# VH-VL binders against Mitochondrial import inner membrane translocase subunit tim50 (timm50): the designs that were tried, part 4

Target 1, 142 residues: Mitochondrial import inner membrane translocase subunit tim50 (timm50), of Dictyostelium discoideum (Social amoeba) (q55c70r191to332)
Amino acid sequence: PGGKKYTLVIDIDALTEITKTSKYPTLYKRAGLDFFLDHLRKDYEIYLYFNGNIPQNKYEQLQFKIDTNGKYFTGLLYPETGIKERNQFSKKIEMLDRDPSKVIFIDAASPYDHPNVINIGKFKSNSKDKLLIELLPVLESF

## First folded at step 4 (VH-VL; framework fv_enfortumab)

Design c10 (from e09 with heavy chain S33Y, light chain A91T)
Fold by ESMFold2-Fast, scan of step 4:
Structure c10 (fold): chain C 142 residues (1-142), chain A 122 residues (1-122), chain B 107 residues (1-107)
Amino acid sequence: as target 1 above (142 residues)
Amino acid sequence: EVQLVESGGGLVQPGGSLRLSCAASGFTFSSYYMNWVRQAPGKGLEWVSYISSSGSYIYYADSVKGRFTISRDNAKNSLSLQMNSLRDEDTAVYYCAREGWDYGDSYAFDIWGQGTTVTVSS
Amino acid sequence: DIQMTQSPSSVSASVGDRVTITCRASQGISSWLAWYQQKPGKAPKFLIYAASSLQSGVPSRFSGSGSGTDFTLTISSLQPEDFATYYCQQTNSFPYTFGGGTKVEIK
């Protein structure tokens, strides 16, 4: 809703690296993440997708670490069983009740050969990539 | 103890069939992706097939697509590979492997079985 | 398909030597790369994930580095039990692919 043209679903692993051994997870943001989300929220409904690697009791904490003022995300999505599946596009889309042609998925894991799936790979904090910065003008062109 | 044990290998004629099994113990089998990997005599590792934790998502190497079928029984902690229309080039040791992952971390085959030998010979 | 090119195919080394093995992906795989050790007649053993993360119980003389397309496995001071064949693997995309292997042999 909100007059947005498209819906964007982003795998949290495409945006962040999370410390696995922490009781309170530490989150490292991919370069340009805040700028990326701040620009896209104007034209997109943005959903944050938690894959099966993320414990359910950490979803709200992780969302808050990314989106402290609650201004980027329309909502959260996660797998029905808490277990990660490789080809989740159709299941993720079903959760939104949106026109599939108007949903774009930014994925970290599986390389879908699908026009609405963009794979930018899993973020590691030891990497200084520019992928979000490079992707922004592509998404703004939609 | 986390363990994978393969069985079902043997000698078979070209065009024949074999069913490989992999028995899992010591972990929550239903929470893990599973893979089959093979290795021909004196050759390197070749990925064969993947099955998701639920069994809903399955992938095959092009060399076996249409001939091999991967399946799992989470109630019995068992992974299977049904091999039909076997060819000489399918001769290999077949390993089942667990695809491990950590919270917020990468995937890798962290647990392997000992392998079961498949020989396709006339 | 992502092709994994591993070099060298074999290397002769002595105990105490530093051994370096290289793995190159035909396209970017971020850090979705694992390394395995295989001894004759045995199943592969998991060594490294995420290009540089050492599996628990693996000696610190093993290290991995790289991201994107170029990756390296280093054994800083080769021990007798390290003579084996080493494989890299990408898990970024299906089909999963392995490098051709590097055999580390006694000189």
Scores: ipSAE 0.000, ipTM 0.525, lowest interface PAE 14.1, mean pLDDT 81

